# Miniprotein binders against q9bqp7: the designs that were tried, part 203

Target 1, 240 residues: q9bqp7
Amino acid sequence: VPQNWFPIFNPERSDKPNASDPSVPLKIPLQRNVIPSVTRVLQQTMTKQQVFLLERWKQRMILELGEDGFKEYTSNVFLQGKRFHEALESILSPQETLKERDENLLKSGYIESVQHILKDVSGVRALESAVQHETLNYIGLLDCVAEYQGKLCVIDWKTSEKPKPFIQSTFDNPLQVVAYMGAMNHDTNYSFQVQCGLIVVAYKDGSPAHPHFMDAELCSQYWTKWLLRLEEYTEKKKNQ

## First folded at step 16 (miniprotein)

Design jA5
Fold by ESMFold2-Fast, scan of step 16:
Structure jA5 (fold): chain B 240 residues (1-240), chain A 88 residues (1-88)
Amino acid sequence: as target 1 above (240 residues)
Amino acid sequence: SPERLEEIIRKLEEAVKLFEEGKIWEALLILYEVLEELEELIEETGDPELLEILYRVLEALWLIKEGRPEEAIRILEEAIRRLEELIE
């Protein structure tokens, strides 16, 4: 276990909605900060296995597409993911009015892919919102906090293309989700507690998205692994 | 140790079952645990067979990402057999 182990859940918080909660989901902006982001910590502490798989995938893609084609492909994947997140934020925001641009985004295969998941999502409390763990000193930008099938979850939306799914999105997704969860549970800008996670992988061709639900026990297991990655990052920074 | 190899085999069997059921993300999370455990054993034992099995599991993971789960399952089943031979 990590030397400086810290709990993921805050015993002083409830996961139940209260009458004074705002009707509009929270959207706290991510501030430029010297404190590391979840994404930065994970990128700087990739295992040898993760690096090997990423490099193997990259070399095969370059072989098939050429360097310019690979750059175009990765740029398109990034743009599609960004648009998917923008569309989901629009769909899930009660204050958002659908406009012609938003309607075009809503017609993507990725949005079709998640329709059956969205039917089970309600009680949205945060969208594209910044979190900071004040004690462990890291920050992040989470996609969504909402009830999925009655349970309050940190929800992370991922895109994947068949037959060439994006390998980089595979390894650290559970760590990313629990890192956001732990930060939110100890962030003074939030008053509720999240104990569950949900990773949703949407497909470009509209095939049904795959939900991976993480209960409190599973979240606690991945939280320990996240703490080890954070410790590794902190030590690496001190030694440089 | 035989006990740790048995744990890895059990996890790989669970991952195969989940892939066959279309529960891709649950199966992938188990493969991450397998990769971590294999690396620890390789560091402790220096066993070249474990290293080769690690690379096969990595290849299976890549095939899943390529949308080729049937080929990935075949490779994982091969990895299971090779781990069982190490116990025997």
Scores: ipSAE 0.000, ipTM 0.155, lowest interface PAE 14.2, mean pLDDT 79
Fold by OpenDDE base, second read of step 17:
Structure jA5 (fold): chain B 240 residues (1-240), chain A 88 residues (1-88)
Amino acid sequence: as target 1 above (240 residues)
Amino acid sequence: SPERLEEIIRKLEEAVKLFEEGKIWEALLILYEVLEELEELIEETGDPELLEILYRVLEALWLIKEGRPEEAIRILEEAIRRLEELIE
C-alpha cells in the first residue's frame, strides 16, 4: 500500500462535460521545471531485471543486425514514431488549424493501422498537452484526451513492429496513462476529469491496431502501482 | 576514470549538437555508444549516480522514439551537467 495515498479521480470535478465543449483542443506547453516527468519516474524505477532484459535485447539486436544495422533500425523506428504522432495530431486537430496536411505523413502503415480506432474517436479535448500534479509533484505530456466509443479517455498512441495483443505486453504504458489521468484530474488548467485510459498499439504493416481500453477499475489498480513507483523514485532522490 | 567520463560527456554534447542540426540518426547512434560506456562503468564502479544518468539517457531515447526531441535534448543537457559534477 502506498504511504502517500492520493486519489486518481477528483471528487470536486463533475463528470458532466460542462456544456462548453471547447471547440478547440487544449495544448498546454510543458514548462521546464525541476519537477520529474512521468517518464523519468518510470525509467528510474525500473527493476534491475528490466534493465538487464533491455540490455540483452539490445545486444541481441546488435548481434543480428550489426552495429550499423542496429543504428539504422533504431533511427527508422524513431522517425516512424515521430511521423506517426505528427500525423495523428494533424488528423485529430480541428480543420481550421490544419496546416497543409503533408499527404506523405498520412501514407503510413501505422496510420492505416489506426483507422478503425479513429472512427471511434470523437470530442477531442486535448492534444500534446502538458499535465501537472501539484500535490504529488510530477509532470507529463499526454498525447490525446478524447472520447473513445463515447467514453472520455486519455489516449496514448504507440508504434510496434510486433503484435501486442495484451495490455501486459505494453510494459509500463498503463502506468504512464494513469499517471497522466491523475495529473490531469488534479491540474487546475483542466476543467474536466477522465475516468478511462486507452493504449493504442499501431502496426507498421497496416494491420489493425490493438486498442487496450482501461476502465475506471483497471485505472485504479494501475494507479496504486504508479504511486508505489513515485514513492520509490522519491526515496531514491532523498538518498542521493 | 575521469577520462572515461569526459569521453561520455563529449559524446553527449555531440549527440545534442547533432539533434539540433536535425541529424537525429547520427545522434541516436552516439547515444547508444554512451549507453554501452555507461553500462561498463556502472558494472565496474557500482556508482548509483552513473545509473541515474543511464536512466536519463534511456529516457531521452524513449522521448525521441515518442517524437519529442526537444524534451530529449533537455534531458541530455541535464545528464551532461550531472556528469560534469562527478568530474569536479
Scores: ipSAE 0.023, ipTM 0.408, lowest interface PAE 4.8, mean pLDDT 85

Design jA6
Fold by OpenDDE base, second read of step 17:
Structure jA6 (fold): chain B 240 residues (1-240), chain A 88 residues (1-88)
Amino acid sequence: as target 1 above (240 residues)
Amino acid sequence: SPERLEEIIRKLEEAVKLFEEGKIWEALLILYEVLEELEELIEETGDPELEEILWRVFEALLLIREGRPEEAIRILEEAIRRLEELIE
């Protein structure tokens, strides 16, 4: 049980979208601050086992691809991820703000993969927007806040070359999503509350993406785990 | 040794430059080398500051993989500053 319990949901915010929801998605810039990011907290609180698994994976990839091949692979993964997020932001942005869509950005297997998910996405409220939890002292940059199948969600887009059919195979991604939810729900820059999360795993080959929907109950469970990770991070920093 | 830290700083600076040039892959390769060198130093010294820097570099790598290179560059620049402070 976390020593410093804080709710994921804000009781002062209504679940009902206020009629004054801005027609334009919010894009709050991430401010440079001493405050740790969600990603930082998660990385610095990885278990020795998780670290070992990542290193072992790296070593295996280097053995299979060679050093130069691994470098090329990693670069391509990065570039594909970047282009995918840029393409999604362009797709989800209002038409009036659509700069000339680079048609080349839209011609990817990852974009093809998420098409069936995008059909169920509406009411975009935020894109690439910063969140800050003032009480728990962490920040993050979320990908998207929108309605998925009529439920307002924090949506996190991921790329994968391998199928991830189970939410458990997404490692700490559920923790990242709930951390963003909790921060948004208590960030004064936002007038609304989110109760659900969605992790979308897009595939390079254009195969249908896997949506991992997180209801309020599942979000609450992962929120407890997030709080424990945040406490561990805080204690680690005090001892340094 | 200060020399090993200086080499790590050099590599990080090179990685940042390569990112600015759009050579993302070459930069990532250098970051992996940096991680290995930091791991070795941490095993030898047990320095908690180096461990924190290692995790920041790793965070930058993950952000790059997530398509957030600008944030990654900021983290790497911070890591460089922290390493410089260790040499002084």
Scores: ipSAE 0.017, ipTM 0.370, lowest interface PAE 6.1, mean pLDDT 86
Fold by ESMFold2-Fast, scan of step 16:
Structure jA6 (fold): chain B 240 residues (1-240), chain A 88 residues (1-88)
Amino acid sequence: as target 1 above (240 residues)
Amino acid sequence: SPERLEEIIRKLEEAVKLFEEGKIWEALLILYEVLEELEELIEETGDPELEEILWRVFEALLLIREGRPEEAIRILEEAIRRLEELIE
């Protein structure tokens, strides 16, 4: 139970579109700041076991692939993730200028993987956009806010080489989504309400992506857990 | 020592430049080297600010592995500023 509870949803806002909504998705730039990011809070409140397991993963990959193989692997993972996000932003923004290279990126296995999800996505309101929770003092850069099957969602695009058919296998991703949601709902740069989340795990081989939809009740549950992680971060910072 | 902090700052600045140029592997190798050097300094000094900076650099490393380089670069730039304050 968090000591300083704050609501995820804003009673003054609606999730319904209105005539004053912008015709193009919002893209607020993330400014350099001493205020912690969502990702920083989550990484700094990981258990020692989680940190150790991630480092052990690195060691095992080096043993399996060799140093040069691990080098190529990590470089490829980084570039593919970046290209996937760039391609999705391009696909979802009608005003995005496509280059010849961007056209090739749109044909990747990851993009093929998400096609069945994208057909259910419409009404894009924000892309690669900064959010700040002024009261709780954290910031973030969200991937996308759009309607998925008629419901306005914070959508987080993930790439994975391993199957992720269950939401619990996406680790802290649900916490990241609700943290962005709570920030956006109370950020004056935005006027609408988001009550749902969607984590989409895309696969390199083009196999169908796994969508993990989070309704308002599930978002509220993860919001409480996010508040606890934020509290842990704040206390850790005071004691260091 | 201030010489070691200055070296870590130079390495982080080079890593940021390499990430911006798309030279991801070279930048990652520098980040792993920085993490090891920070761990050594923390053992020697017990400085809690260095410990926070280590976790910040480690977060950037994880973000790079997750394909989120813009967030990682911003974190590394913050780490550089914090290290510069320690020299001052």
Scores: ipSAE 0.006, ipTM 0.145, lowest interface PAE 12.3, mean pLDDT 80

Design jA7
Fold by ESMFold2-Fast, scan of step 16:
Structure jA7 (fold): chain B 240 residues (1-240), chain A 88 residues (1-88)
Amino acid sequence: as target 1 above (240 residues)
Amino acid sequence: SPERLEEIIRKLEEAVKLFEEGKIWEALLILYEVLEELEELIEETGDPELFEILLRVWEALYLIEEGRPEEAIRILEEAIRRLEELIE
């Protein structure tokens, strides 16, 4: 139970499209300032156990791959994730044509992995877009806001190197999604309401991606956990 | 407290059932409750076995997010067995 509660949903907003909604997806650039990002809040409020587990995973990987091998592995995972996000933004953007898209990006195993999910995605409203919670004072950059199976969702795209996972704060993904959702719902740059989340885990070998849907009730429950992490971050900053 | 350990075991069993049903985010909420309860017990008892069990539950979370629920379920079942041993 957070000390200062704030609702995730905005009672003055609808999740239905209206005439004032832009015809092209919004892409508001992230402006750097002293306001913390969602990812920074989550990174700075990891538990001692989370930190220990991540360090243990890192040491196991270094033992297996060597120091240079580990650096190359993590760099490659990061690059593949970046390319995957770029391909999805291109695919979902109405401004792109087949001639303007990178053909290599469209033929990756990760893109093959998400094809069945993409068939259920429509009504894209935001891509790689900045959000700010003006009351709670945090910012973020979300991947996508679109309808999934008829429900407006904050969608977060993830890549996985099955059977060898890359571990970097992945257990906080639901918190990240609801943090973006709450910010967008109270950000004056947006006029609509998002009540659902979707985390899509894509696989390098083209195996079908796993969609992890979060309904409004589940988002509300994770929102409470996010508020506690934000409160912890704020108190830590006051004590520095 | 055997009663508190039994409650943690019940929650872990519920989480396993939800993972088997594909209700991943509902199961994760329960795992967060388990982690909070284990952390409280570790602070009260200083039991190193509880700390090891806590780390295994964290590993299960990473495996779930990496799309490896089968392996995560096995780890959670191991955690359940270890907690049951602490009771008797």
Scores: ipSAE 0.011, ipTM 0.290, lowest interface PAE 9.6, mean pLDDT 79
Fold by OpenDDE base, second read of step 17:
Structure jA7 (fold): chain B 240 residues (1-240), chain A 88 residues (1-88)
Amino acid sequence: as target 1 above (240 residues)
Amino acid sequence: SPERLEEIIRKLEEAVKLFEEGKIWEALLILYEVLEELEELIEETGDPELFEILLRVWEALYLIEEGRPEEAIRILEEAIRRLEELIE
């Protein structure tokens, strides 16, 4: 049980979308601060088992590709992910803000993969927007806040090159999503709250993306785990 | 090898037990290990049955992430039975 319990949902905010919701998605810039990011908290609080699995994977990849090959691989994965997010931001942005869409960004297997998900996405409220939890003292950059199948969600887009189980990085994705939800729900820059999360895993080959929907109950369960990770991080930093 | 399949079965049984104990994260970690071991074995053997089992374990992982752990446990138990049949 977390020592410092804080609710994921804000009782002071209405669950009903106010008719005054801006037609333009919010894009709050991430401020460089001493405040830890969600990703930093998660990375620094990985279990010994998670670390072991990642190191084993890394060693295997280095054995297969060589050290330089592995660096190239990781750089390419990162670049593909970045381009995918840029393409999604362009797609989900209002037409009036669509500068010249780089048509090349839209011609990817990942974009093809998510097409069926995008059909169910509407009412975009935020894109690549910073969130801050003032009380719990963490920040994050969320990918998207939109309605998925009529439910307002924090949406996190992930890329996978192969249907290979090596998406060990997806293990903490639910924690990342709920951390963003909790921060947004208590960030004064936002007038609304979210009760659901969505993780979308896009595939390089254009195979249909897999949506992982998180209802309010599941989000609450992962929120408790997030709080424990945050406490662990805080304790670790005090001891350094 | 039968020994590798037995080890996978053992890990799946442990994962199911951990789920029943409410240790979801520990169980998930073991399932990811199982997926890795199955993938290696499939690459070596090309066995289509192992590939189907791999897909079922993935389905179980997705169901857990969707808040449907009971159905996930059922799928894992079925995967265990199918692996046992391969050893016999």
Scores: ipSAE 0.012, ipTM 0.244, lowest interface PAE 9.2, mean pLDDT 85

Design jA8
Fold by OpenDDE base, second read of step 17:
Structure jA8 (fold): chain B 240 residues (1-240), chain A 88 residues (1-88)
Amino acid sequence: as target 1 above (240 residues)
Amino acid sequence: SPERLEEIIRKLEEAVKLFEEGKIWEALLILYEVLEELEELIEETGDPELEEILMRVYLALFLIEEGRPEEAIRILEEAIRRLEELIE
């Protein structure tokens, strides 16, 4: 049990979209400050076992591809992931703010993969927007806040290559999502709250993306785990 | 030992700069060199702080794979700070 418990949901905020909600998605810039990011917290609280698994994966990939092949692979994955996020932001942005869509960005297997998910996405409230938890003192950059199948969610987009192995050893993606939820729910820059999370895994070959929906109950469970990670991080920093 | 750490810092700084310039490929190549150098140094020293730094670099690479370069850059900047503290 966390020593410093804090709720994921804000009772002072209504779940009902106020009619006054801006039609334009929020894009709050991330401020570089001394406040740790969600990613930093998760990183610094990784277990030795998680590190070992990542290293083992790396070694396996090097054995399969060679060192140069692995470098090339990683570079390509990075570029594809970046382009995918850029394309999604463009797709989810209001038409009025749509810069000339680079048609080349939309021609990817990943974009094809998420098409069936995008059909169920509406009411975009935020895109690539910074969140800060005022009390717990952490920040993050979330991909998207939108309605998925009529439920307001923090949506996190992930890329996976088949048949190439995905680093599945870091079960921290759900923690990241709930951390963003909790921060947004207690960030004064936002007038609404979220109760659900969604992790979407897009595939390079265009096969249907896998949606991992997190209801309020599941989010609450992961929130407890997140708080424990945050406490561990805080303790580690005090001892340094 | 300090010279090796300084070289690692230099490479990480260069990688961050290259990322900011949009030269992702060149940045990644440098990061892989950093990983190799850190792994070698850890094998020699067994320093747990270097292990923590290595973990951060791996996570940065993971985030890059996830298409989150901005977060990766922040992690690399933190790794640089930690390395600087080891030299001081």
Scores: ipSAE 0.018, ipTM 0.342, lowest interface PAE 5.0, mean pLDDT 84
Fold by ESMFold2-Fast, scan of step 16:
Structure jA8 (fold): chain B 240 residues (1-240), chain A 88 residues (1-88)
Amino acid sequence: as target 1 above (240 residues)
Amino acid sequence: SPERLEEIIRKLEEAVKLFEEGKIWEALLILYEVLEELEELIEETGDPELEEILMRVYLALFLIEEGRPEEAIRILEEAIRRLEELIE
């Protein structure tokens, strides 16, 4: 267990909508500051096995594609992921200006891949929005908070290219989701409680996306692991 | 080599049994050993079927982290079957 435990859920908050909830999804901008982000904490505290496997994957890709080919591949994957997130924000936003954006952005194989998931998504509360845990001192930028099959979730959208659908870094996706959840539940900019997570892996060829739902119990289990990673990060930083 | 493939199959079968018994940490340690051995064998052979099997082991690890052990076990059993097909 972590030495300095803190709860993921805020007992003072409800997960049900109320009249004071905003009519438009929240989009709080991420501000530059010295407080570590979720992604930085996770990157700086990867296990030796995760580092080894990630480096093996990189070496394999470089052997297959060459250094320039690998750089082009990773750059293209990054751009596709960015465009996918932009398209999802546009689709899920009730604002007319976002819905009027480029139609080509909305017609990728990745968007086709998630259509069956999107049919079960409603009650969007936040999109591309910054979270800060005021007590544990970390920040993050979450993709989406919405109801999935009637459950309020932190939703994280991932892209994957078949035949390389997963790499070792996906081990940290559940930790990323619960870190955002814990931050949001204790962030004064938000008034609601999130108790569930959803990781959606979309495929470039339009094959049906894989939803990975995390109930409250599973979120609590990953939260303990996130606290250990955060503690490791804090200790490592003291010993710089 | 057939002997190395047989050892990987044995380890995957052990990991499946450990997951079924709820011994998650012991099973994960075995899967990490399998990943290392598959990576080494792929470097030596360049066999694309081994690459596909490696990806299935990564998927199984992700499913375990998601608390979906039944699906992970199914994926590992598929990996075992594919490895058995590679042995002459």
Scores: ipSAE 0.000, ipTM 0.150, lowest interface PAE 13.8, mean pLDDT 78

Design jB1
Fold by ESMFold2-Fast, scan of step 16:
Formats: C-alpha cells, structure tokens, sequence
Structure jB1 (fold): chain B 240 residues (1-240), chain A 88 residues (1-88)
C-alpha cells in the first residue's frame, strides 16, 4: 500500500453538469513549474524489464533502419501524433476560428480510424488542458474530457503504425489516464468529477481504432499503482 | 494454436536446462527464438496473457545478463506454467 494514500475521487464533487460549467471546453495552459509531470514520473520509475523491452525495441529498429533511418522514423511518428492531436482538438472544439484548418489535417488514416469512436463522444468539457494535483504535487496535460457512451471520461488518444490492441497496457497508458483523472478531480480550476477513463488506439492504415474503457473500479486499481510510482519517484529524487 | 504453444514450452524447458548446466550461449539462442515466436503470436492473437508471458521472458533475459541466473530460471518457470494454463 502507498505510504501517502489519497483518494482518486473527490467526495465534494458531482459528475453531473452544473450551471456554473462553461459552455466551451476548458483549455488551461500548462505553466512552467518545478513540480514533476505525469510523464516524467513514469519515465523515471520504469521497471528494469520495461527499460530492457524499450532498449531491445530501439536496437532492433536501428538494425533494420540504420541510425539515421531510426531518427527519421521517430521524428515522423512524433509529427504524425502531433497532427492527429491537433486534428482531434479541431474536430471536438466548437470555436469558429478553427474552421479554416487545412482539410488534409482532418483526412489522415488516423482520423478515419477513430470515426466510429467519435460518434459516441459528446459533451466535451476540456481539450489539451493542464491539470495539477495540489496535494500530491504533480502536473499533467490531458488530451480530452468528454462523455463516451454517456459516461464522463478522461480520454487519451494514441497512434500506432500497425494494429497492436494491447500496447497501452505495457506502456503505462492506464497509469497516465488515472493520474490525470485524480489531478483533475482535485484541481480547483475544474468543478466536476470524472470517474472513468478511455484509451483510444488509432491506426495509420485507417483500421478501426481500439477503445479501452476503464470503469471506476479499474481506475481505482490503477490509481493505487500510480501512487506507488509517484512515491518511488519522490524517494529516488531525494536520494539524488 | 496449441501446437505452437507446446513448441514454445518445449524450448523454454530446454533453455532452463541449458542455463542450469551453465551453457549460457546455447540457452540464450533458444530464448531469443522464443521471444520472436511470442511476438509473432501476440501480433496474430492480441492475447494480453501472451504479452505478460513475453515480459517475463524478457526480464529473465535481463537477469541472465546481470549475472542472476537462479532468479532468471524461476521467472522462466513461471512463464512455462502460464503457457501450460493457456493450453488447458
């Protein structure tokens, strides 16, 4: 059990919309701070087996593509992911200023991949928005908070070059989602409660995206694991 | 395919015996073959239990390179048991 246990859900909050809720999705900018980000905590507390798996993957890719080819490949993957997130923000935002966005940005295979998921997404509450856990002292930038099939979710959009429906479980994606959830539920910039998560893996070839829904109980289980990673990060940092 | 899982089990058992005999290089060659076969099965099936088994095999490989063969053998034996459960 973590030494500094803290609940993921806030008993003072409701998942129902309030009259005070804004009519447009929130987009709070991520401010520079010494407080660690979710991604930094996860990167600094990877298990030895996770580090080994990642290094093995890198070495195989370098053998296949060469060192320059590997650098070009990773840069291209990063750029495609960035464009995918920009396209999703544009699609889900009601703002008029986004109407002149390049249509080619909206016609990628990744966007085709998520069409069936997007049909079930409504009631967008936040897009590309900063969260901070004031008590546990970590920050993050979440992709989206919206209703998926009637349930308010923290939604994390992932890209994959090929169908790999279970990659998210090996790369700490569920921990990332619940870390954002716990932060948002205790961040004074937000007034609502989120209890569910959704990881959506989109595919470059336009094959149907895989949605991985996380109910409240599953989120609570991953939250305990996130607290252990945060504790490990804090202890490691004190000793350096 | 039960036959493919049985072949992977056989190879892992052979690798364990070779590690116990101190034949590290021979055992590593078999272990690398198992890793490739598990990756192919994961691509075909998407079975999350196979992903967990692969991670255990990769961790055992790490332990061998760290000079911790007794721990590696225990982890490989766990992987074998999990594969046997998938066949049944």
Amino acid sequence: as target 1 above (240 residues)
Amino acid sequence: SPERLEEIIRKLEEAVKLFEEGKIWEALLILYEVILELEELIEETGDPELEEILLRVLYALFLIREGRPEEAIRILEEAIRRLEELIE
Scores: ipSAE 0.000, ipTM 0.140, lowest interface PAE 16.1, mean pLDDT 79
Fold by OpenDDE base, second read of step 17:
Structure jB1 (fold): chain B 240 residues (1-240), chain A 88 residues (1-88)
Amino acid sequence: as target 1 above (240 residues)
Amino acid sequence: SPERLEEIIRKLEEAVKLFEEGKIWEALLILYEVILELEELIEETGDPELEEILLRVLYALFLIREGRPEEAIRILEEAIRRLEELIE
């Protein structure tokens, strides 16, 4: 049990979209400060097992592809991931703000993969927007806040070459999503709250993406785990 | 040696800059060199702080694989900061 309990949901915020919700998605810039990011907290609190798995993956890839092949692979994955996020931001942005869509960005297997998910996405409220938890003292940059199948979610887009049909296969991504939810729900820059999360795993070959929906109950469970990671991080920093 | 750490910092800074410029391939080549240099240095010294820095770089690679290049850059920037603290 976390020593410093804090709720993921803000009881002072209404779940009802206020009629005053801006028609334009929020894009709050991330400020570089001394406050740790969600990603930093998760990285510094990785278990020995998680570290081992990452190293084993690296070694396997090097054995399979060679060093140069691994470099090329990593480069391609990086570029594809970046382009995918850029394409999604362009797709989800209001038409009035659509810079000339680079048609080439939209021609990817990953974009094809998420088409069935995008059909269920509406009411975009934030895109590539910074969140800060004022009390717990962490920051993050979330991909998207939108309605998925009529439920307001923090949506996190992922790319994979391999199927990830189970949420457990998404590493610390569930923790990242709930961390963003909790921060947004308590960030004064936002007038609304989210109760659900969504991890979307897009595939390079254009096969249907896997949506990992997180209801309020599942979010609460992962929130407890997030708080424990945050406490571990805080303790580690005090001892340094 | 402090010189080896300074070289690693320089390479990481260059990699981050190249990422920001959209020169992804060049940046990743440099990053791979950094990984090898860190692994060698860890083998020689057994320094747990260097192990933590390597973990950040490996986590950045994981984030790249997961389609989170922006977060990967932030992790690399953190790795740079930690290396700077080791030299001070």
Scores: ipSAE 0.065, ipTM 0.516, lowest interface PAE 3.4, mean pLDDT 85

